# Ledger of designs, part 26: VHH binders against Probable asparagine synthetase [glutamine-hydrolyzing] (asns)

Target 1, 187 residues: Probable asparagine synthetase [glutamine-hydrolyzing] (asns), of Dictyostelium discoideum (Social amoeba) (q54mb4r2to188)
Amino acid sequence: CGILAILNSLEEASKLRKKALSLSSRLRHRGPDWNGIYQSSDSILTHERLAIVGLENGAQPLLNEDETIALTVNGEIYNHEKLREDLVATGKHTFKTHSDCEPILHLYEDKGDDFVHMLDGDFAFVVYNKKANSFLAARDPIGVVPLYIGWHKDGSIWFSSEMKAIKDDCYKFQPFPPGHYFSSKTK
Short names: E, the ipSAE of ESMFold2; O, the ipSAE of OpenDDE; V2, 0.75 times the mean of E and O plus 0.25 times the DockQ between their complexes.

## First folded at step 19 (VHH; framework vhh_enristomig)

Design aa2 (from l6 with S31E D105N; at its last look DockQ between E and O 0.84; V2 from the best seeds 0.83)
Fold by OpenDDE, look of step 19:
Structure aa2 (fold): chain B 187 residues (1-187), chain A 117 residues (1-117)
Amino acid sequence: as target 1 above (187 residues)
Amino acid sequence: EVQLLESGGGEVQPGGSLRLSCAASGFTVSESYMSWYRQAPGKQREWVSTIYSTGRTYYAESVKGRFTISRDNAKNTLYLQMSSLRAEDTAVYYCVRGPYTLGQNYWGQGTLVTVKP
């Protein structure tokens, strides 16, 4: 699987979409693939997966109930059942998928930036809130799942599972270090 | 307010053992993944071990089989049991809750471990 996120871009929406799709295609594997995309006025999240991978894990990006929050993620959340139970018990959330990663979406909705410490898993993800125009990226403490961060000249922040999706457009890029998070609220 | 206080450091001989403690306040240790990091003189910070809320543990290859991360929920305290200590284990050890903020370097006081004859 491959993820790409472009956050707070000044590019025209249609051009941004074309670029994101083009770059995301670099993340595809050989064979038939699935492409998912979520786009707001200035941000876009994409997810690439093998078509043979079952949809039981949910098509990505994953969306909350009113589709104002989007999540693109690689990896597995091992304590997802407990997280799901707790989230459902609040009465605030209705899960759309059986994805082990969907709790990330709702945790961000409820807790903002301060929830990643609750996770047990191998993961790299970007979650985006359209309403607040905020986002959060995080990578597991061991670094099992790769993630890269890039900075664009227009001030936008880019994330990708592979460097090749961001290196041509960003003036600065680096591996996203394991055990870290990046928040638009504290950048 | 989240607070972490490391203790237990000291001087030990090679092959010796030492137990570090991290007293936490402002949150419940068992509900978070907690990690130990260390920084040797003149070297970069390195990850040592993590214990998740589920109790699953991970270790850096350099400390596997020698170090054990654990917690006491009643005391809200994280531990690092170190055995078969080596000179290269000499460092300041830090306790951390969850992930670091990218671009920021937040560290407690840490506790110094010195392994020497």
Scores: ipSAE 0.864, ipTM 0.933, lowest interface PAE 0.5, mean pLDDT 93
Fold by ESMFold2, look of step 19:
Structure aa2 (fold): chain B 187 residues (1-187), chain A 117 residues (1-117)
Amino acid sequence: as target 1 above (187 residues)
Amino acid sequence: EVQLLESGGGEVQPGGSLRLSCAASGFTVSESYMSWYRQAPGKQREWVSTIYSTGRTYYAESVKGRFTISRDNAKNTLYLQMSSLRAEDTAVYYCVRGPYTLGQNYWGQGTLVTVKP
């Protein structure tokens, strides 16, 4: 499974989509049988995965009820049952899938930037709210799941499972450090 | 307001032991994953250990078998028991309710551990 996310680009939307699909194809060895895409006017999230495995975990990016929030994620959330129980108990959320990662969607919805501490797991993800035009990326504290961050000269922020999806376009890129998060509210 | 207070650092001889504490307020330590990091002079910050909300623990290879992370839920306190200390363990140690913000330059006060050569 491979992720690519390009957030807040100044590129024209159709050109951005074409670029992202081309770059996402470089990640197909991580998920060769399926790719999913979610796009707004200035942002795009992709996921590459094995389609038969994904039937149990739901198609990605994962979406909330009105499809304003999208999540692209690799990893496992060990405490997903407790998180889901608590989220259901609020009466505010309808889960669409059996994915252990789906709670991340609703935690972002409810808690904004203050939820990653609640996740027991190995993970790397980007969650995006189209309506608020906000996003958050995070990587597990041990660094089991790879993630890279890149900066494009048009001001967009790029995230990918592998450097090869971002190295040709970003003027600066680095491994995303384990145990950290990046929020659209920060520089 | 989330607050973390590290203590227990000091000077020790090689082979010695110390127990670091991290008193937490504004949240329940057992509902979060908690980590220790350290930064030695001239080095980048290094992950040391994590305890998950479920109680599962993980250690950096450099400390495995010598350090033990634990918590006391009644005291809302995280611990790092350090044994068989070496000069390479000299660093400022930080506790965190994970995660850090990417690009964060200030890690809190921390607690200094100095292992004499």
Scores: ipSAE 0.788, ipTM 0.909, lowest interface PAE 0.7, mean pLDDT 89
ESMFold2 (binder alone), look of step 19: mean pLDDT 85; pTM 0.863

Design aa3 (from l6 with Y100F; at its last look DockQ between E and O 0.87; V2 from the best seeds 0.83)
Fold by ESMFold2, look of step 19:
Structure aa3 (fold): chain B 187 residues (1-187), chain A 117 residues (1-117)
Amino acid sequence: as target 1 above (187 residues)
Amino acid sequence: EVQLLESGGGEVQPGGSLRLSCAASGFTVSSSYMSWYRQAPGKQREWVSTIYSTGRTYYAESVKGRFTISRDNAKNTLYLQMSSLRAEDTAVYYCVRGPFTLGQDYWGQGTLVTVKP
């Protein structure tokens, strides 16, 4: 499974989409693949996975109720049942899937940048709010799931499961350190 | 409002034991994943151990079998029990709630552990 996110690009939207699809294809595994895309005027999130692996987990990127928040994620959230129960109890959220990662969407809605400490799991993700034009990327404290961060000359910030999706376009890139998060609000 | 206070560091002989404490306020320690990190002089900060909100624990290979992370929910306190201490365990130890912000290096005061003959 592979993620690619390009955030706050100055590139024209159709050209950005074509580029993101080409780069995301570098993340495909052998066998039948599936991909998903979420795009705004200046940002795009993609997800690649084997179709059989993701058959019952819902299509990614995952979306909140009005599709203003999108999540691309690899990994597992071990305490998802408790998180989901608490989120449902607020009366503010409707879950669309059975994905253990779906709570991340609603935690971002409710808590902004202050929720990653609540996640027990192996994970790497980017969550994006189109309306606020804000985003957050995070990687689990042990570093089980890979993630890379890159900087493009146009000011956009790139995230990917593998360096090969970002190395040709970003002037600077590095492994995303385990146990860290990156927020657009501190950008 | 969130505060963490490390204590329990000190000087110890090789092969000895020491328990570090991290008193928490402004949140419940069992509601978050909590970690210990350390930094030796001239070295980068190194992850030591994590305890998840569910109680599941993980350790760096260098400390596995010698260190134990735990918490006391009634006292809202995180612990690191260190045994079979070696010279290379000498460092300032820090407790952390959840993730660091990428690009910001807030470590707090920490607690110094020195392993000497």
Scores: ipSAE 0.782, ipTM 0.902, lowest interface PAE 0.7, mean pLDDT 89
Fold by OpenDDE, look of step 19:
Structure aa3 (fold): chain B 187 residues (1-187), chain A 117 residues (1-117)
Amino acid sequence: as target 1 above (187 residues)
Amino acid sequence: EVQLLESGGGEVQPGGSLRLSCAASGFTVSSSYMSWYRQAPGKQREWVSTIYSTGRTYYAESVKGRFTISRDNAKNTLYLQMSSLRAEDTAVYYCVRGPFTLGQDYWGQGTLVTVKP
């Protein structure tokens, strides 16, 4: 699986979409693949997976109830059952998938930037709030799942599971360090 | 306010043991993944161990089999039991509630561990 997120871009929406799709295709593996995309006015999240991988894990990007929050994630959340139970118990959330990663969406809804410490898993993800035009990226404390961050000249911030999707367009890029998060609210 | 206070550091001989403590306030230790880091003089910060909210633990290869991370929920305290200590374990040890903000590090006072004959 591969993820790409372009956040707060000044590029025209159609051009941005073409760019994102082109770059995301670099993350595809051999064989039939599936591509998912979520786009707002200035931000795009993509997810690449093998087509043979069932949809039982939820097509990505994962979306909240009103589709104002999108999540693209690689990895596995091991304590997803407990997280789901707790979230359901609030009465505020309706889960749409059986994805182990869906709790990330709803935790972000409830807690904003301060929930990643609750996760047990191997993960790298970007969650984006269209309404607030905010986002959060995080990587697991061990760094099992790779993630890269890039800075574009237009001020946009890029994230990808592979550097090859970022390096050609960003003037600065680096591995996203394990055990870190990046928030648009504190950037 | 989140506060972490490390203690238990000191001087020990090679092969010796030491237990570090991290007293937490302002949050529940068991609800978060917690980590130990260390920094030796003139060296970069090094990850040592993490315990997730679930109790699952990870260790750096350099300390596997020698160090044990644990917590006491009643005391809201994180521990690092160190055994078979080596000279290269000499460092200031820090307790951290993850994750770190990219570009900004939070560090407490830490506790110094010195392994020398």
Scores: ipSAE 0.848, ipTM 0.927, lowest interface PAE 0.5, mean pLDDT 93
ESMFold2 (binder alone), look of step 19: mean pLDDT 84; pTM 0.851

Design aa4 (from l6 with Y106H; at its last read DockQ between E and O 0.88; V2 from the best seeds 0.87)
Fold by OpenDDE, fold request of step 21:
Structure aa4 (fold): chain B 187 residues (1-187), chain A 117 residues (1-117)
Amino acid sequence: as target 1 above (187 residues)
Amino acid sequence: EVQLLESGGGEVQPGGSLRLSCAASGFTVSSSYMSWYRQAPGKQREWVSTIYSTGRTYYAESVKGRFTISRDNAKNTLYLQMSSLRAEDTAVYYCVRGPYTLGQDHWGQGTLVTVKP
């Protein structure tokens, strides 16, 4: 699986979309693949997966109920059942998929940046809130799942599971270190 | 306010044991994944171990079988039991709650572990 996120770009939407799709295609490495995309006025999240991966786990990017929050993620959340139960019990959330990662959406909605510590898993993700114009990227402390961050000249922040999707467009890029998060609120 | 205070460091001979403590305040350690990091002189900081809210533990390859991460919920304290200590374990050890901000190193004072004959 591959992820790409371009956050707060100044590029025209159609051009940004074409760019994102082109770059995301670099993340395809095996047979028939599925590509998902979520786009707002200035941000795009993409996800590449093998077509054989069941849709029951939810096509990515994962979206919350009103589709104002999007999540692109690689990895697994091992305590997802408990998280789901707790979130459902609040009466505030209706889950759309059986994805182990869907709780991330709702946790972000409820708690903002301060929820990643609640996760048990191997993960690298970018979650984006269109309504609040905010985003959060995080990588597990072990670094099981790779993630890279890039800075674009227009001020946009880029994330990808592979450097090759970022390095050509960003003037600065680096591995996103394990155990870190990056928030639009603190950038 | 989240606060963490490391303690328990000291000088120990190779093969010795030492237990580090991380006293937490402002949150419940059992509700978060907690990690130990260490930074040796002249080296980059490295991940040592994590205990998740579920109790699942993970260790860096260099410390597997020698270090044990645990917590005491009643004391709201994280521990790192170190055994069979080696010279290369010499470092300042830090405890961390969850992830930390990229580019903003909010590290505590840590606790120094020195392994030497």
Scores: ipSAE 0.900, ipTM 0.952, lowest interface PAE 0.4, mean pLDDT 94
Fold by ESMFold2, last read:
Structure aa4 (fold): chain B 187 residues (1-187), chain A 117 residues (1-117)
Amino acid sequence: as target 1 above (187 residues)
Amino acid sequence: EVQLLESGGGEVQPGGSLRLSCAASGFTVSSSYMSWYRQAPGKQREWVSTIYSTGRTYYAESVKGRFTISRDNAKNTLYLQMSSLRAEDTAVYYCVRGPYTLGQDHWGQGTLVTVKP
């Protein structure tokens, strides 16, 4: 499974989409994959996964009720049942899938940047709020799930499961350190 | 506001033991995953151990079998019990609630552990 996210690009939207789909295809490693895409005027999130894995989890990117928030994620959230139970109890959220990662969407809605500490799991993700024009990327404390961050000369911030999706376009890129998050508010 | 204060460091002979404490305020320690990191002079900060909100624990290979992470929920305090200490364990130790922010330049005061040659 693979993720690619390009946030706050100055590139024209149709060119950005074509580029992102081409780069996302580099994350396919075997067999037919399922791919998904979420795009705003300046940002795009993609997800690539094996088709057989997708039969048990919801299609990604995962979306909230009005599709203003999108999540692309690899990993498992061990305490997802408790997180989901608490989120449902607020009365503010409707879950669309059975994905153990779906709580991340609604935690971002409710808590902004202050929720990653609540996640017991191995994960790498990018969550994006189109309405607020905000995003957050995070990687688990052990570093089980790979993630890379890159900077493009147009000012956009790139995230990917593998360096090969960003190395040709970003002037600077590095492994995303385990146990960290990046927020659009700290750019 | 969230605050974490490390203590319990000091000088120890090789093979000795210390217990580090991390007093937490502004949140309930069991509601978050909590970690210890360490940084030796001139080296990168290194993950040591994590305890998840459910109580599951994980350790870096370099400390497995010698260090134990735990918490006391009544005192809202995280601990690191260190035993069989070696010279390479000399570092400033930091506790953290959940993740660091990428690009963060400060880690708190930490607590210094010095293992004598």
Scores: ipSAE 0.842, ipTM 0.928, lowest interface PAE 0.5, mean pLDDT 90
ESMFold2, look of step 19: ipSAE 0.829; ipTM 0.922
ESMFold2 (binder alone), look of step 19: mean pLDDT 84; pTM 0.852
OpenDDE, look of step 19: ipSAE 0.820; ipTM 0.911
ESMFold2, fold request of step 21: ipSAE 0.763, 0.816, 0.675; ipTM 0.894, 0.919, 0.850
ESMFold2 (binder alone), fold request of step 21: mean pLDDT 84, 84, 84; pTM 0.850, 0.852, 0.851
OpenDDE, fold request of step 21: ipSAE 0.900, 0.897; ipTM 0.952, 0.950
ESMFold2, last read: ipSAE 0.836, 0.814; ipTM 0.927, 0.917
ESMFold2 (binder alone), last read: mean pLDDT 84, 84, 84; pTM 0.853, 0.852, 0.852
OpenDDE, last read: ipSAE 0.896, 0.898, 0.899; ipTM 0.949, 0.951, 0.951

Design aa5 (from l6 with G103N; at its last look DockQ between E and O 0.79; V2 from the best seeds 0.66)
Fold by ESMFold2, look of step 19:
Structure aa5 (fold): chain B 187 residues (1-187), chain A 117 residues (1-117)
Amino acid sequence: as target 1 above (187 residues)
Amino acid sequence: EVQLLESGGGEVQPGGSLRLSCAASGFTVSSSYMSWYRQAPGKQREWVSTIYSTGRTYYAESVKGRFTISRDNAKNTLYLQMSSLRAEDTAVYYCVRGPYTLNQDYWGQGTLVTVKP
């Protein structure tokens, strides 16, 4: 499975979408059962996976109730049952899928940047709030799940499972270091 | 506010033991994943061990069988018990709550462990 996210681009929306679809096609597991794209005026998130995964866990990117928050994620969250129980107890969230990663979406909504420490799992993800125009990307402390970060000359920040999706467009790029997060709110 | 205070570093002979401590305040250590990292002079920082909130533990291959990560929830303290120490274990050791921010690269002071040749 592959992720690509381009956040806060100055590119025109239809051109951004065309570019993102082209670049996402370079990612592994790109078959005809490609699952999704989420776009705002200046940001786009994609996820590619095989159809067998999508039937039970819902299509990615995962979305909150009013579709203002989107999550693209690879990995497993082993303590998802406890996280879900606590989130349901707040009375603020309705879970839509059985995905072990869905709690990430609601934790971002509730806690902003202060939730990654709560996750027991291997993961790489980008979560985006269109309403707040904020995002956060994170990678697990062991670095089992791959992730790369890139900087584009128009000021946008790019994330991808593989360097080949970002290397031709970003003037600077690197592996996303394990045990780190990147926040749009902390420049 | 969240604060972490590392201690217990020092000088030891090869084959010796040390116990590092990380006193936490502003959160409960059992509610977060906690990690130890280390950095030898002139080298990249290296992951050592993680304990998840569930109690599940992981170790870098270089320390497996010699180091044990643990916590004391009543004292809100994380530990790294190091035994069978080798010269290559010489480094500054850092205690981390969850992830570091990539936007702001700060590692704290850590605690120095020196294993004599």
Scores: ipSAE 0.537, ipTM 0.793, lowest interface PAE 1.6, mean pLDDT 87
Fold by OpenDDE, look of step 19:
Structure aa5 (fold): chain B 187 residues (1-187), chain A 117 residues (1-117)
Amino acid sequence: as target 1 above (187 residues)
Amino acid sequence: EVQLLESGGGEVQPGGSLRLSCAASGFTVSSSYMSWYRQAPGKQREWVSTIYSTGRTYYAESVKGRFTISRDNAKNTLYLQMSSLRAEDTAVYYCVRGPYTLNQDYWGQGTLVTVKP
């Protein structure tokens, strides 16, 4: 699987979409693949997966109830059952999928930036709030799942599971360090 | 306010054992993944071990089989039990609550471990 996120871009929406799709296609594997996309006025999240991979984990990007929050993620959340139970118990959330990663979406909705420490898993993800135009990226403590961050000349921030989706467009890019998070609220 | 206080460091002979403690306040240790890092003189910081909220643990290859990360929920304290200590284990050891911000690190005072004859 591959993820690409372009946040707070100044590019025209249609051009941004074409660009994101083109770059995301670089993340595809051999054979038939599936791609998902979530786009707002200035941000776009994509997810690439093998077509043979079942949809039991939910089509990505994952969306919250009113589709104002989007999540693109690689990896697995091992304590997802407990997280799901706790979130459901609040009475505030209705889960759409059986994805182990969906709790990330709702935790971000409830807790903002301060929830990643609760996760047990191997993961790299970007979650985006359309309403607030905010986002959070995180990588697991060990760095099992790869993630890269890039900075574009227009001020947009880019994330990708592979450098090749970022390096041609960003003037600066680097591996996203394990055990870190990046928040638009504290950048 | 999140506070972490490391203790337990000291001098020990090769092959010896030492237990480090990290007393936490302002949050619950068991609800977060916690890590130990160390930094030797003139070297870069290196990851040592992590324990997740679920209790799952990871270790650097250099310390596997010798170090054990654990916690006491009642005391809200993180531990690092070190055994079969080597000269290369000499470093200042830090406990941290993850995750870090990309642009900012939070470090305690650390505790010095010196392994020498």
Scores: ipSAE 0.692, ipTM 0.864, lowest interface PAE 0.7, mean pLDDT 93
ESMFold2 (binder alone), look of step 19: mean pLDDT 83; pTM 0.839

Design aa6 (from l6 with S30D; at its last look DockQ between E and O 0.78; V2 from the best seeds 0.73)
Fold by ESMFold2, look of step 19:
Structure aa6 (fold): chain B 187 residues (1-187), chain A 117 residues (1-117)
Amino acid sequence: as target 1 above (187 residues)
Amino acid sequence: EVQLLESGGGEVQPGGSLRLSCAASGFTVDSSYMSWYRQAPGKQREWVSTIYSTGRTYYAESVKGRFTISRDNAKNTLYLQMSSLRAEDTAVYYCVRGPYTLGQDYWGQGTLVTVKP
């Protein structure tokens, strides 16, 4: 499975979409792919997977109730049951899927940048709030799940599971270091 | 609000042992994953060990079998038990809750461990 996210681009929205779809296709596997896309005026998140692996979990990007927050994620969250129970107990959230990663959506909604420490898991993700035009990317402390970060000349910040999706467009790119997060608020 | 204070460093002979402590406040040590990092003079910071909220532990290959991460929930304290110490273990050791911000690394004071050559 593969993720690609392009955040806060100055590129015209239809051109951004065409570029993201083309680049996301570099992450596909053999056979029919299931993919998802979430777009705002200046940002886009994608997820690529084999059709058979997504049957029992919700399609990605995962969305909150009013679809203002989107999550693209690879990995597993070991303590998802406890996180989900705590989030449901707040009375603020309705879960749409059985995905172990869905709690990340609601943690971002509730806690902003201050929740990644709560995640026991192997993960790489980008979560995006369309209304606030804010985002957060994070990678697990061990570095089990790959993630790359790139900078584009138009000011956008790119994230991808593999370097091949970002290397031709970004003037600077690097592996996202394990045990770190990147926030649009604290750049 | 969150505070972490490392202690227990010092000088030790090769093959010796030392226990580092990290007193936590503003959260409970079992509500977050917690890690130890270290930075030797002139080197990049290096991940050492992580304990997850569920208690599962992970270690860098360079310290496996010699270091043990643990916590005492009653004292709200994280520990790193170091044994069979080597010269390459000389570093400032840092306790961290969860991830650091990419590109804006703050390590705090840390606690110095010196293994005599």
Scores: ipSAE 0.573, ipTM 0.816, lowest interface PAE 1.7, mean pLDDT 87
Fold by OpenDDE, look of step 19:
Structure aa6 (fold): chain B 187 residues (1-187), chain A 117 residues (1-117)
Amino acid sequence: as target 1 above (187 residues)
Amino acid sequence: EVQLLESGGGEVQPGGSLRLSCAASGFTVDSSYMSWYRQAPGKQREWVSTIYSTGRTYYAESVKGRFTISRDNAKNTLYLQMSSLRAEDTAVYYCVRGPYTLGQDYWGQGTLVTVKP
């Protein structure tokens, strides 16, 4: 699987979409592939997976109930059952998928930036709130799942599972360090 | 306010054992994944071990089989039990709560471990 997120871009929406799709295609594996995309006025999230990978894990990006929050993620959340139970118990959330990663979406909705410490898993993800125009990226503390961050000249922030999707467009890029998070609220 | 205070460091001979403690306040240690890091003189900071909220643990290859990360929820304290200590384990050891903000560090004072004859 491959993820790409472009956040707070000044590019025209149609051009941004074409660019994101083109770059995301670099993340595809051999064989039949599936592409998912979520786009707002200035941000876009993509997810690439093998088509043969079951949809039981939910097509990505994952969306909350009103589709104002989007999540693109690589990895597995091992304590997802407990997280799901707790979230359901609040009465505030309806899960759409059986994805182990969907709790990330709803945790961000409820807790904002302060939930990653609750996770047990191997993960790299970007979650985006369209309504608030905010986002959060995080990588697991061990660094099992790769993630890269890039800075674009227009001020947009880029994330990708592979550097090749970022390096051509960003003037600065680096591996996203394990055990870290990046928030638009504190950047 | 989140606070972490490391203790238990000292001098020990090679092959010896030492237990580090990290007293936490402002949060519960079992609500977050927590980690130990260390920094040897003249070297970069390195990850040592992590315990997730679930209790799952991970270790750097260099300390596997020798170090054990644990916590006492009643005491709200994180531990690092070190055994079969080596000279290369000499470092300042730090405990950390959860993830770091990219570009920012949140570290305690650390505790010095010196392994020498």
Scores: ipSAE 0.845, ipTM 0.924, lowest interface PAE 0.5, mean pLDDT 93
ESMFold2 (binder alone), look of step 19: mean pLDDT 83; pTM 0.842

